# Designs tried in a protein design chat: VH-VL binders against NAD kinase (nadK). Part 132

Target 1, 268 residues: NAD kinase (nadK), of Syntrophomonas wolfei subsp. wolfei (q0aze0)
Amino acid sequence: MKIILVNNRFKENTEKKAQEIAGQLSALNVEVIIDNGLDEPYAGTVDFIMVLGGDGTMLRAARRYGQRAIPVLGVNMGTVGFLSNIEINELAEYLPLILREEYSLEARMMLEVAVFQQQSLLTRVFCLNELLLRSNSPRMLSFALEISGQKLEPYRGDGLIVSTTTGSTAYSLSAGGPIADPQLDAFIVTPVASHIINKRPLVVSPEREISLHLLEEREAIIGIDGQIKMDFGAENRVLIKRAPHPLLMVNLKAKPFFTSIDRSLQRQ

## First folded at step 9 (VH-VL)

Design P41 (from K9 with light chain S31R; framework fv_bermekimab)
Fold by ESMFold2-Fast, scan of step 9:
Structure P41 (fold): chain C 268 residues (1-268), chain A 123 residues (1-123), chain B 107 residues (1-107)
Amino acid sequence: as target 1 above (268 residues)
Amino acid sequence: QVQLVESGGGVVQPGRSLRLSCTASGFTFSNYGVHWVRQAPGKGLEWVAAISYEGSNKYYAESVKGRFTISRDNSKNILFLQMDSLRLEDTAVYYCAKDHLWFGRSSYGMDVWGQGTLVTFSS
Amino acid sequence: DIQMTQSPSSVSASVGDRVTITCRASQGISRWLAWYQQKPGKAPKLLIYAARSLQSGVPSRFSGSGSGSDFTLTISSLQPEDFATYYCQQANSYPLTFGGGTKVEHK
């Protein structure tokens, strides 16, 4: 068995714990590859990915490894998040099930985001939560949204979010988007401070292709999972599709999604 | 140099067929939707047909629907227009034109045009 | 089909003049309108797309305005190379349709 152990390079406590866990796994004849985010993703084949940290660490792991169709387990090392399944102090209890490959998997859709400058591909990334387009100046954006070749009325406002159902509780929620069952596959398209009264969030089939481009030159940025940021101008275009593979999340412990989100909203 | 070159025009008799070709160079042909637009002598522009960048979606003007077939070969960078059951009203210079934006399934405008190929009729 | 009505059909102008060409759609097309310039014996050249977005390399004396059904192309100070025929084209839905053209000719 070969396991990738993903930890947060910016959190010193996670590095020490990762080393301890790696030693424990090695003693059980498990080959461990540590990914602390400083190097390129591990290029070899692995059987399992264990993510030590919060939701941010899981988002990074999903971008790096989510398309490989390998089981990914979120292990929380602090406050409870939406993407972790077990707590670090529960790992010893669940480790035998992990090593025997006795667990269930939840498939979570991902976005494939391709950003072009003119006709040249600038970058292609996969993400678990969302792509955010927004203004980087006091001026409103004017931009075109296409859904499978259908041009919608031009958007005027601060921006737009294209989210997975997993991302429905992240930036999309803050912008007024719906809460979606993460077991459903759909794109959620949520306007950011639209200055047009009838611009509503849209729930769109994951089989559709979404594209965005600016209609006038403005200072804008695109953000991916709140972790990647790049400039976006009139010479740029972004294409968004359903990623070829979902993230396969390990479920060892039942997480009451709707109960958790309901309580979170009442306690804000 | 970004370029489109039409060929295949000529003199035909009513009711016959003709196939127009448009060869692309200087850009990634497979990334763009492409169009056929015609112009009768001394008249304005008339849009005829379009095909999406991957070839899945095809669109036709009502005047040519059922008679003309648009197709493309991305491996050879060639756009085709098969014109069947030709009528005197089809007399025109036929232009091929590239969509302004890449990977589009809809058009915003056409930024590169060929020089045109003339289709005329004999008695 | 969406019909595009262009006016005037021709205009006589001198270098330095402001020239205004209008285009009316038979139904709402949002701002999905392009403007083209065509010189005798040449293929059309894209000037403006999405009603007011200037194509790269096109001089700033060309500008577009409008949305919905009524659109305008303005040439703020006509130059010798601007004598040509101008066409609007709706890009809202297939089939795409062009206006009848406006010929800008020497006074």
Scores: ipSAE 0.586, ipTM 0.804, lowest interface PAE 2.1, mean pLDDT 90

Design P42 (from K9 with light chain S53T; framework fv_bermekimab)
Fold by ESMFold2-Fast, scan of step 9:
Structure P42 (fold): chain C 268 residues (1-268), chain A 123 residues (1-123), chain B 107 residues (1-107)
Amino acid sequence: as target 1 above (268 residues)
Amino acid sequence: QVQLVESGGGVVQPGRSLRLSCTASGFTFSNYGVHWVRQAPGKGLEWVAAISYEGSNKYYAESVKGRFTISRDNSKNILFLQMDSLRLEDTAVYYCAKDHLWFGRSSYGMDVWGQGTLVTFSS
Amino acid sequence: DIQMTQSPSSVSASVGDRVTITCRASQGISSWLAWYQQKPGKAPKLLIYAARTLQSGVPSRFSGSGSGSDFTLTISSLQPEDFATYYCQQANSYPLTFGGGTKVEHK
């Protein structure tokens, strides 16, 4: 059995803990690859991915490995979040079940984001939460939004978010989007400070194709999962669709989504 | 250089068929939707038909529905218009035109046009 | 079908004049309107799309405005090369439709 341990490179104690866990797994005849984000994603075949950290670390793991259809387990390191299933102090207890494959999988849809410069593909990224288009200056954006070839009214405002249901509790929530059951597959399209006061979020089929391009020169940026940032101008276009594979999240114990989100909102 | 070149126009008799071709060069043809637009002598522009970049979606003006068929061969960079049951009112210069936006599911405008090919009728 | 009505059908102008051409859609087309210039014996040239976005290489004296059903093309200071016929075209839905054209000719 080969396992990738994904950890947060910016926290000293998580690196040391990853090494300790790797030692424990090696004693059980498990080959371990440590991914701290500094190098290219591991290119070989693996059986399981263990993510040590919060939601941000899980988002990185999903971008790097989510399209390989490999089970991914989120292990919480003390940060409250929605993407972990067990706590670090429970790992030893659940490890025998992991090694015997005694767990269920929950599929979470991902976005395929293709950013073009003219006709040339600049980048193709798979993400778990969202794409954010936003102005990088005091001037509002003017852009075209297409959903499966249907042109909506030109958008004028500070930006737009295209989110998965998993991402409904991230940036989309902050912009006024709905909280969505992550077991549903859908795109959520949430405006950011629209010129039209009553512009509403849209919930659309995951089989739709969404595209964005600017209608006039502005300084804008595209953000992906809050971790990738790139410039976006009138010469650029972004195409968004359902990724070929969902992220396969390991479920070792019941985690009640609705009570978790309710509790989180009360803290604000 | 980006070019579209039409061919296949000529003199036909009413009720007959004609196939127009449009050869593309200087751009990635398979990335763009393409259109046929016609113009009768001394008259204005009339949109005729369009085909999506991958060929799966086709659109027609009401005046030609059921008579004209648009198709493309992306491996040869060629657009076609098969014109059946031709009528005197089909007399026009036929232009092929490229959509402005690549991978577009919708048209924003047509930025590159061919020189046109004339379709006219004898008695 | 969405009908596009252009006015005037022709306008006589001198170099340096401001020329305004109007286009009316029979139903709302948002901002999805393109403007073309056609010179005798030649194919049309795209000037403006999305009602007001200038195509690359088009001189700044050309501008577009409007939304919904009423649109205008303005040439702020007519140049000798601008004598031509101008067409609007709605891009809101298929079938695409053109206006009847406006010929800008010498006085």
Scores: ipSAE 0.578, ipTM 0.797, lowest interface PAE 2.1, mean pLDDT 90

Design P43 (from K9 with light chain S53Y; framework fv_bermekimab)
Fold by ESMFold2-Fast, scan of step 9:
Structure P43 (fold): chain C 268 residues (1-268), chain A 123 residues (1-123), chain B 107 residues (1-107)
Amino acid sequence: as target 1 above (268 residues)
Amino acid sequence: QVQLVESGGGVVQPGRSLRLSCTASGFTFSNYGVHWVRQAPGKGLEWVAAISYEGSNKYYAESVKGRFTISRDNSKNILFLQMDSLRLEDTAVYYCAKDHLWFGRSSYGMDVWGQGTLVTFSS
Amino acid sequence: DIQMTQSPSSVSASVGDRVTITCRASQGISSWLAWYQQKPGKAPKLLIYAARYLQSGVPSRFSGSGSGSDFTLTISSLQPEDFATYYCQQANSYPLTFGGGTKVEHK
């Protein structure tokens, strides 16, 4: 059995805890690979991925490993989040179930994002939450949104978010998008500070292809899961599709999504 | 440098067939949708057909549906228009044109055009 | 099919004149209109896409405006090389359709 431990090297005591857990797993004859985000993703065959940290660490793990169809378990280290299943102090209790593969899996859709510069593929990335297009200057953007060959009226404003259902509670929510059941497959397209009065968030089929490009020269950026930033100009185009594989999230404990989000939204 | 070159035009008799070709150079042909646009002598432009960059989606003007077939060979950078059951009304210069935007599922305009190839009828 | 109507069909102008060409769509096409210039014996050249954005290399004296069903191409100060026929083309939906053309002629 080979397990990848994903952690954030710079979080308080996370690296020490990862080393401790790696030692415990090695004592049980489990081969452990530690991924603290600094090196390339591990390229070999792996049976399980354990993510130690908050939602940010899970987003990085999903981007690096989500397309390999490997079970991924989120283990919360202290911050409240939506992507962890168990707490760190529960790990010892659940470890025998993990090693015997006695758990269920929940599939979460991911985005495939291809960014082009002129005629050349600049980068292709996968993400769990969203792609954000936003202005990087005081000037608003003018851009085209195309959904499966259908051009919508040009967008004018600060930007646009294309989100998974898992990402519906992330940046899309802050921009006025709907809360979606993360077990549902759909794209959520949410405008950011649109100058067009009737631009509403859209919920569209995950079978659709979405593309974005600027209609005039502006300073803009593309953001992926709030962790990757890229310059975006009139010479660039982005294509967004449903990724070939969903992230397979390990479910050891029933996580009540709707009561969790409801509690989170009860702000003053 | 970036160019499209049409060939295959000529004099034809009504009811016959003709195949036009358009060879692309100076850009990545497989990244762009491409179009056939025609212009009858002394008349305006008429859009005829289009094919998506990967070749799976094809579109035709009503006047040519069922008679013309658009196709492409991305390995050879060539666009084709197979014209069957030709009519006098098909007399025109036929232009090949590239979509302005790469990887488009729809057109935003056509930025590179060939010089055209004349299709005319004997009398 | 979406019908595109251009007005006028021809205009007589002198170098330095402001020339305005209009294009009307039979139904709403948002901003998805392109403008082309065609000189005698030559293929068309793209001037403007998405109703108002200037194609690279096209002089700034050309401008486009409009949305929905009514569109305008303006040449602010006509130059000798601008005597040509101009076409609008809707890109909202297939089949694509062109306007009838506007010939800009010497006075």
Scores: ipSAE 0.491, ipTM 0.770, lowest interface PAE 2.8, mean pLDDT 90

Design P44 (from K9 with light chain R52K; framework fv_bermekimab)
Fold by ESMFold2-Fast, scan of step 9:
Structure P44 (fold): chain C 268 residues (1-268), chain A 123 residues (1-123), chain B 107 residues (1-107)
Amino acid sequence: as target 1 above (268 residues)
Amino acid sequence: QVQLVESGGGVVQPGRSLRLSCTASGFTFSNYGVHWVRQAPGKGLEWVAAISYEGSNKYYAESVKGRFTISRDNSKNILFLQMDSLRLEDTAVYYCAKDHLWFGRSSYGMDVWGQGTLVTFSS
Amino acid sequence: DIQMTQSPSSVSASVGDRVTITCRASQGISSWLAWYQQKPGKAPKLLIYAAKSLQSGVPSRFSGSGSGSDFTLTISSLQPEDFATYYCQQANSYPLTFGGGTKVEHK
């Protein structure tokens, strides 16, 4: 068995705990690879991925390893979040179940984002939450949204978010998008400060292809999961599809998504 | 240099067939939808047919449906128009034209055009 | 099919004149209209797409406006090289359709 431990090197407690857990697993004849975010993703095959930290660490793990169809367990280190399943103080109790592969998996859809400069692919990124197109100046954007060959009325405003259902509680929520059951597969398309009063969020089939391009030269950016930022201009185009593989999230205990989000929405 | 060059036009008899070709160079042909547009002598532009960048979607003007077939060979950078059951009303210069937007599922306009190839009739 | 009605069929103008050409769609086409320039014996040249987006390399004296069913192409100060025939084309849905053309001629 080979396990990747994903942690945030800038959190001293998490780094120390990762080393401690790696020692325990090695004593049980498990090979451990530590990914603290400094190096390229581990290129070899692995059996399991354990993420030590908050939602941000899980988003990084999903981008690096989510397309490999490997079980991913979120272990909370005290940071409030939605993507962890167990707390760090519960790990010792659940470790035997992990090693015997006695757990269920929940599939979470991901986005495949391809960004082009003219005709050349600049980057292809997989992400768990969303793609954001946003103005980087006080001027509003004018852009075209195409859904599986259907051109919508041009968008005028600060931008647009294309989100997974998992991402419905992230930036899409802040922009007025709906809360979605993360077990559903769908794209959520949420306008950011649209100049047109009746532009509503759309919920569309995950089998659709979404494309975006500017109709006028403006200063804009593309953001991915709130962690990757790129310039976007009239010579750029982005294509968004359902990723080939979902992120396979490990369920060791019931986590009440709906009651958790309901409580979160009541906070000021 | 981005270029489209038509060939295959000529003098034909009514009821016969003719195949037009359009060779692309200077750009990634497989990334673009392409069109056939015709213009009768002294008349306006008439859109004839289109094919998507991957070749799976084909569109035709009502006047040519069932008679014309559009196809493409992305490995050779060539667009074709097979014209069957030709009529005097098909007399025109035939242009091939490239969609402005790459990987587009819909057209926004056509930014590169060939010089045209003339299709005409003799008795 | 969406019918495109273009007016006028011809206009006589002098260098320096402001020229306007109108195009009307039989149904709403949002902003999905392109404008082309064609000179005798040559292929058309794309000037404007999405009703008002100027194609790269096209002079700023050309501008487009309108949405829905009514559209206008404006040449703010006509130059000698602008004497040509102009066509609108709807890109809203297949089959694509062109207007009848407007010939801009010397006075």
Scores: ipSAE 0.525, ipTM 0.782, lowest interface PAE 2.7, mean pLDDT 90

Design P45 (from K9 with light chain A91T; framework fv_bermekimab)
Fold by ESMFold2-Fast, scan of step 9:
Structure P45 (fold): chain C 268 residues (1-268), chain A 123 residues (1-123), chain B 107 residues (1-107)
Amino acid sequence: as target 1 above (268 residues)
Amino acid sequence: QVQLVESGGGVVQPGRSLRLSCTASGFTFSNYGVHWVRQAPGKGLEWVAAISYEGSNKYYAESVKGRFTISRDNSKNILFLQMDSLRLEDTAVYYCAKDHLWFGRSSYGMDVWGQGTLVTFSS
Amino acid sequence: DIQMTQSPSSVSASVGDRVTITCRASQGISSWLAWYQQKPGKAPKLLIYAARSLQSGVPSRFSGSGSGSDFTLTISSLQPEDFATYYCQQTNSYPLTFGGGTKVEHK
């Protein structure tokens, strides 16, 4: 068995815990590859991915490895989040189940985001939560949104979010989007401070193709999962569709989504 | 240099068929939707047909639906219009035109046009 | 089909004049309207798309306005090369439709 152990180097005590876990796994004849964010993603084949950290670390792991159809387990290191399944102090208890493959998998849809400059592909990124388009100046944006070739009325405002159902509790929620059951597959399209009265969030089929481009030259940025940021201008276009593979999240114990979101909203 | 060049126009008899071609150069043809627009002598512009950049979606004006067929060959950079059951009302200069936006499934206007090819009918 | 009505059908103007051309859609088309210029014997040239977005290379004296069903093309100070026929086109839905054209001619 070969496992990628993903940790966030910048979180307190994570290097020490990663080394301890790697040693424990090696003692059980498991080959461990440590990904602390400094190097390129591991290019070889692996059987399992263990993410040590909060939601941010899971989002990075999903972008790097989510399209490989490999089980991914979130192990919480002390931060509040939605993407972990067990706590670090429970890992020893659940490790035998992991090694025997005695767990269920929950499929979470991902976005495929292709950003073009003129006609050239600038980048293609897979993400778990969302793409954000927003103004990078005090001036509002004017942009076109197409859904499967259907041209909607131009959007005028600070921006737009295209989110997965997993991302419904991230930026989309902050912008007024609905809370969605992450077991549903859908795009959630949420306006950011629209200047057009009654622009509502849209919930659309994950088989739809979504595209965005500016109608006026403005300073804008696109953000992906709150971690990747790049400039976006009138010469750019973004195409969004369902990624070929969902993220396969390991479920070792029940974590009721709606109860968890309620508690999170009460603390925030 | 970005350009479109039409060919295949000529004098035909009513009820016959004619195939127009439009050759593209200077841009990545396979990235753009393309259109046929016609203009009768001394008259205004009339949109005729369009095809998406990958070729999967085709659109027609009601006046030509069922008689004209639009197609493209992305490997050869050629757009075609197969015109069957031609009528006197089809007399016009036929332009091909490129969509402004790449990878579009919806038009935002046409920024590059050919010089046109004349289709006319014998008396 | 969406009918596009353009007015006036012709306008006589002198260099330096402000020229306005109006286009009315038979139903709402949001901002999805393009404006073209056509000179005799030539193919049309795109001036404006999405009602007000100026095509690259087009002089700033050309501007578009409007939304819904009523649209205007304005030439703020007519130049000798601007004598031509102008067409609006709705790009909201297929089939695409053009206005009847407005000829801008010398006084």
Scores: ipSAE 0.622, ipTM 0.817, lowest interface PAE 1.6, mean pLDDT 90

Design P46 (from K9 with light chain A91Y; framework fv_bermekimab)
Fold by ESMFold2-Fast, scan of step 9:
Structure P46 (fold): chain C 268 residues (1-268), chain A 123 residues (1-123), chain B 107 residues (1-107)
Amino acid sequence: as target 1 above (268 residues)
Amino acid sequence: QVQLVESGGGVVQPGRSLRLSCTASGFTFSNYGVHWVRQAPGKGLEWVAAISYEGSNKYYAESVKGRFTISRDNSKNILFLQMDSLRLEDTAVYYCAKDHLWFGRSSYGMDVWGQGTLVTFSS
Amino acid sequence: DIQMTQSPSSVSASVGDRVTITCRASQGISSWLAWYQQKPGKAPKLLIYAARSLQSGVPSRFSGSGSGSDFTLTISSLQPEDFATYYCQQYNSYPLTFGGGTKVEHK
């Protein structure tokens, strides 16, 4: 059995805790690879991914390893989040189930984002929450949105978010998007400060292809899961579709989504 | 040079068939949707047909539906228009044109045009 | 089908004149309209796309405006090389449709 431990060395005590857990796993004849974000993703085959940290660490893990169809467990080490399943102080209790592969998996769709310049593919990135197109200046953007060959009225405003249902509680929520059951597969398309009255969030089939391009030269950026940032101009086009594989999230403990979101909103 | 060159036009009798070709060079043909547009002598432009960059979506004007078939060979950079059951009303210069947007599934206008090939009738 | 009506069908003008050509769609087409210039014996040339975006290499004396159903092409100061036929074309939906053309000819 080989396990990747994903942590963020810049979060308090996560590196020391990762080393401690690695020692415990090694004592149980498990090979451990530590990914603290500094090196390239581990290229070899692994059986399980354990993410030690908050939602941000889970988003990085999903981007790095989510397309490999390997079980991923979120272990919370501090402030509560939406993507962790168990707390760090519960790990010892659940470890025997992990090693015996006695757990259920929840599939979470991911986005495949392809960014082009002219005719050339610049990059292809996968993400769990969302792609954000936004203005990088005080000037409003003018851009075209196409959904599976259907051309919509041009958008005018500060930008647009294309989100998964998992991402419905992230940036899309702040921009006025709906809270979506993460068991549903859908794209949520949420305008950011649209100047056009009645531009509403759209919920569309995950089988759709979504494309974006600027109609006027403006300073804009593409943001992915709040972790990757790229310049975006009139010579660029982005294509968004469902990623080939969902993220396989380990479910060891019932964590009712609606109760969790309700508590989070009350704290805010 | 970005270029489109039509061929296959000529003099034909009503009811016969012709196959027009359009050869692309100087750009990545497989990345663009392409169109056929015709113009009858002394008349205006009439859009005839279009095919998406991957070849899966095809569109036709009502006047040619069921008679004309658009196709493409991305390995050879060639666009085709198979014209069956030709009528005198099909007399025109036929242009092929490249869509403005790469990887578009919808049209965004036509930025590169060929020189045209004439289809006419002997009587 | 979306019908595109151009006005006028022809206009007689002199070098230096301001020329305005109108295009009306039978239904709303947003900003999805292109303008083309065609000289005798030649293929059309794209001038303007998305109703107002000037194509690279096209002189700034050409401008487009409008949205929805009513559109205009303006040539601010006509030059000798601008005597040609101009066409509008909607690309909001298939089938794509052209206007009937406007011939800009010498007085």
Scores: ipSAE 0.271, ipTM 0.674, lowest interface PAE 4.5, mean pLDDT 89

Design P47 (from K9 with light chain N92H; framework fv_bermekimab)
Fold by ESMFold2-Fast, scan of step 9:
Structure P47 (fold): chain C 268 residues (1-268), chain A 123 residues (1-123), chain B 107 residues (1-107)
Amino acid sequence: as target 1 above (268 residues)
Amino acid sequence: QVQLVESGGGVVQPGRSLRLSCTASGFTFSNYGVHWVRQAPGKGLEWVAAISYEGSNKYYAESVKGRFTISRDNSKNILFLQMDSLRLEDTAVYYCAKDHLWFGRSSYGMDVWGQGTLVTFSS
Amino acid sequence: DIQMTQSPSSVSASVGDRVTITCRASQGISSWLAWYQQKPGKAPKLLIYAARSLQSGVPSRFSGSGSGSDFTLTISSLQPEDFATYYCQQAHSYPLTFGGGTKVEHK
């Protein structure tokens, strides 16, 4: 068994905890690869991915490894979130189940985002939550949205979010999007609302292709999962489709999504 | 030099066939949708047909549907319009034109046009 | 099919004049309208797309406005090279359709 242990070295004592866990796994004849975010993703074959941290660390792990169809377990280190399944102090209890592969998997759709400059592919990235297009200045953007070749009315405002159902509780929620059952596959297209234009969020088949480009030269950025930032101008286009593989999230412990989100919204 | 050059126009008799060609140079032809637009002598522009950048989607004006066939050869950078069952009303200069946006699944306008090729009928 | 109606069919103007050309769609086309300039014996030239986006290399005296069904092309100060026929074209849906054209003539 080979396991990638993903951690965020910038939170608490996660680096030390990762080393401790790696030692414990090695003692059980498990090969461990540590990914602390500094190096390129591990290129070899692995059997399991264990993510130590909060939702942000899980988003990074999903972008790096989510397309490999490998089970991914979120282990919470103290920050409340939606993408972890067990707490770090529970790991010893659940480790035998992990090693015997006695767990269920929940498939979470991902986005494939291709960013072009002119006609050249700048980058292709996968993400679990969303792509955000937004203005990088006080000026509103004017941009075109296509859904499977159909042009919608031009969007004018601060931006747009194209989200997975998992991302429905992230930036899309803050922008007025719906809360979606993460077991559903759909794109959620949520305008970043301005005082001038009111547009409804759209819930679209995940088999659709979505494209975005600016209609006027503006200072804009593309954000991916709140972690990757890229400049975006009139020479750029972004093409979005469902990623080939969903993220396979490990369920060892029942976690009631709707009750958790309801409680979270009540605190706001 | 971004350029489109039409050829194949000429004098035909009603009911006959003619094939127009449009050769592209100076840009990556396979990345753009392309159109045929015609203009009868002394009259306005009339859109005729379009083909997507990969060749799988084709569109026609109602007046030519079933008679004209648009096709492309991306390896040769060439666009075709096969015109069958020609009518006197098809008399026009035929332009080929490139979509403004690359990899577009929809048109935003046509930014590069050929010089046109004339199709006329003998009496 | 979406019908595009241009007015006027011709306009007489002098160098330095402000010229406005209007285009009306038979149904809503959002902002998906392009404007072209055509000089005698030449192919059309794209001036504006998406109703108001100026094509690279086109002088700033050309501007477009409107949305939905009513659109305007404005030439703020007519130059000698601007005497031509102008066409609107809806890009909302296939089949694409052009307006009948507006000829800008020397006074």
Scores: ipSAE 0.615, ipTM 0.830, lowest interface PAE 2.0, mean pLDDT 90

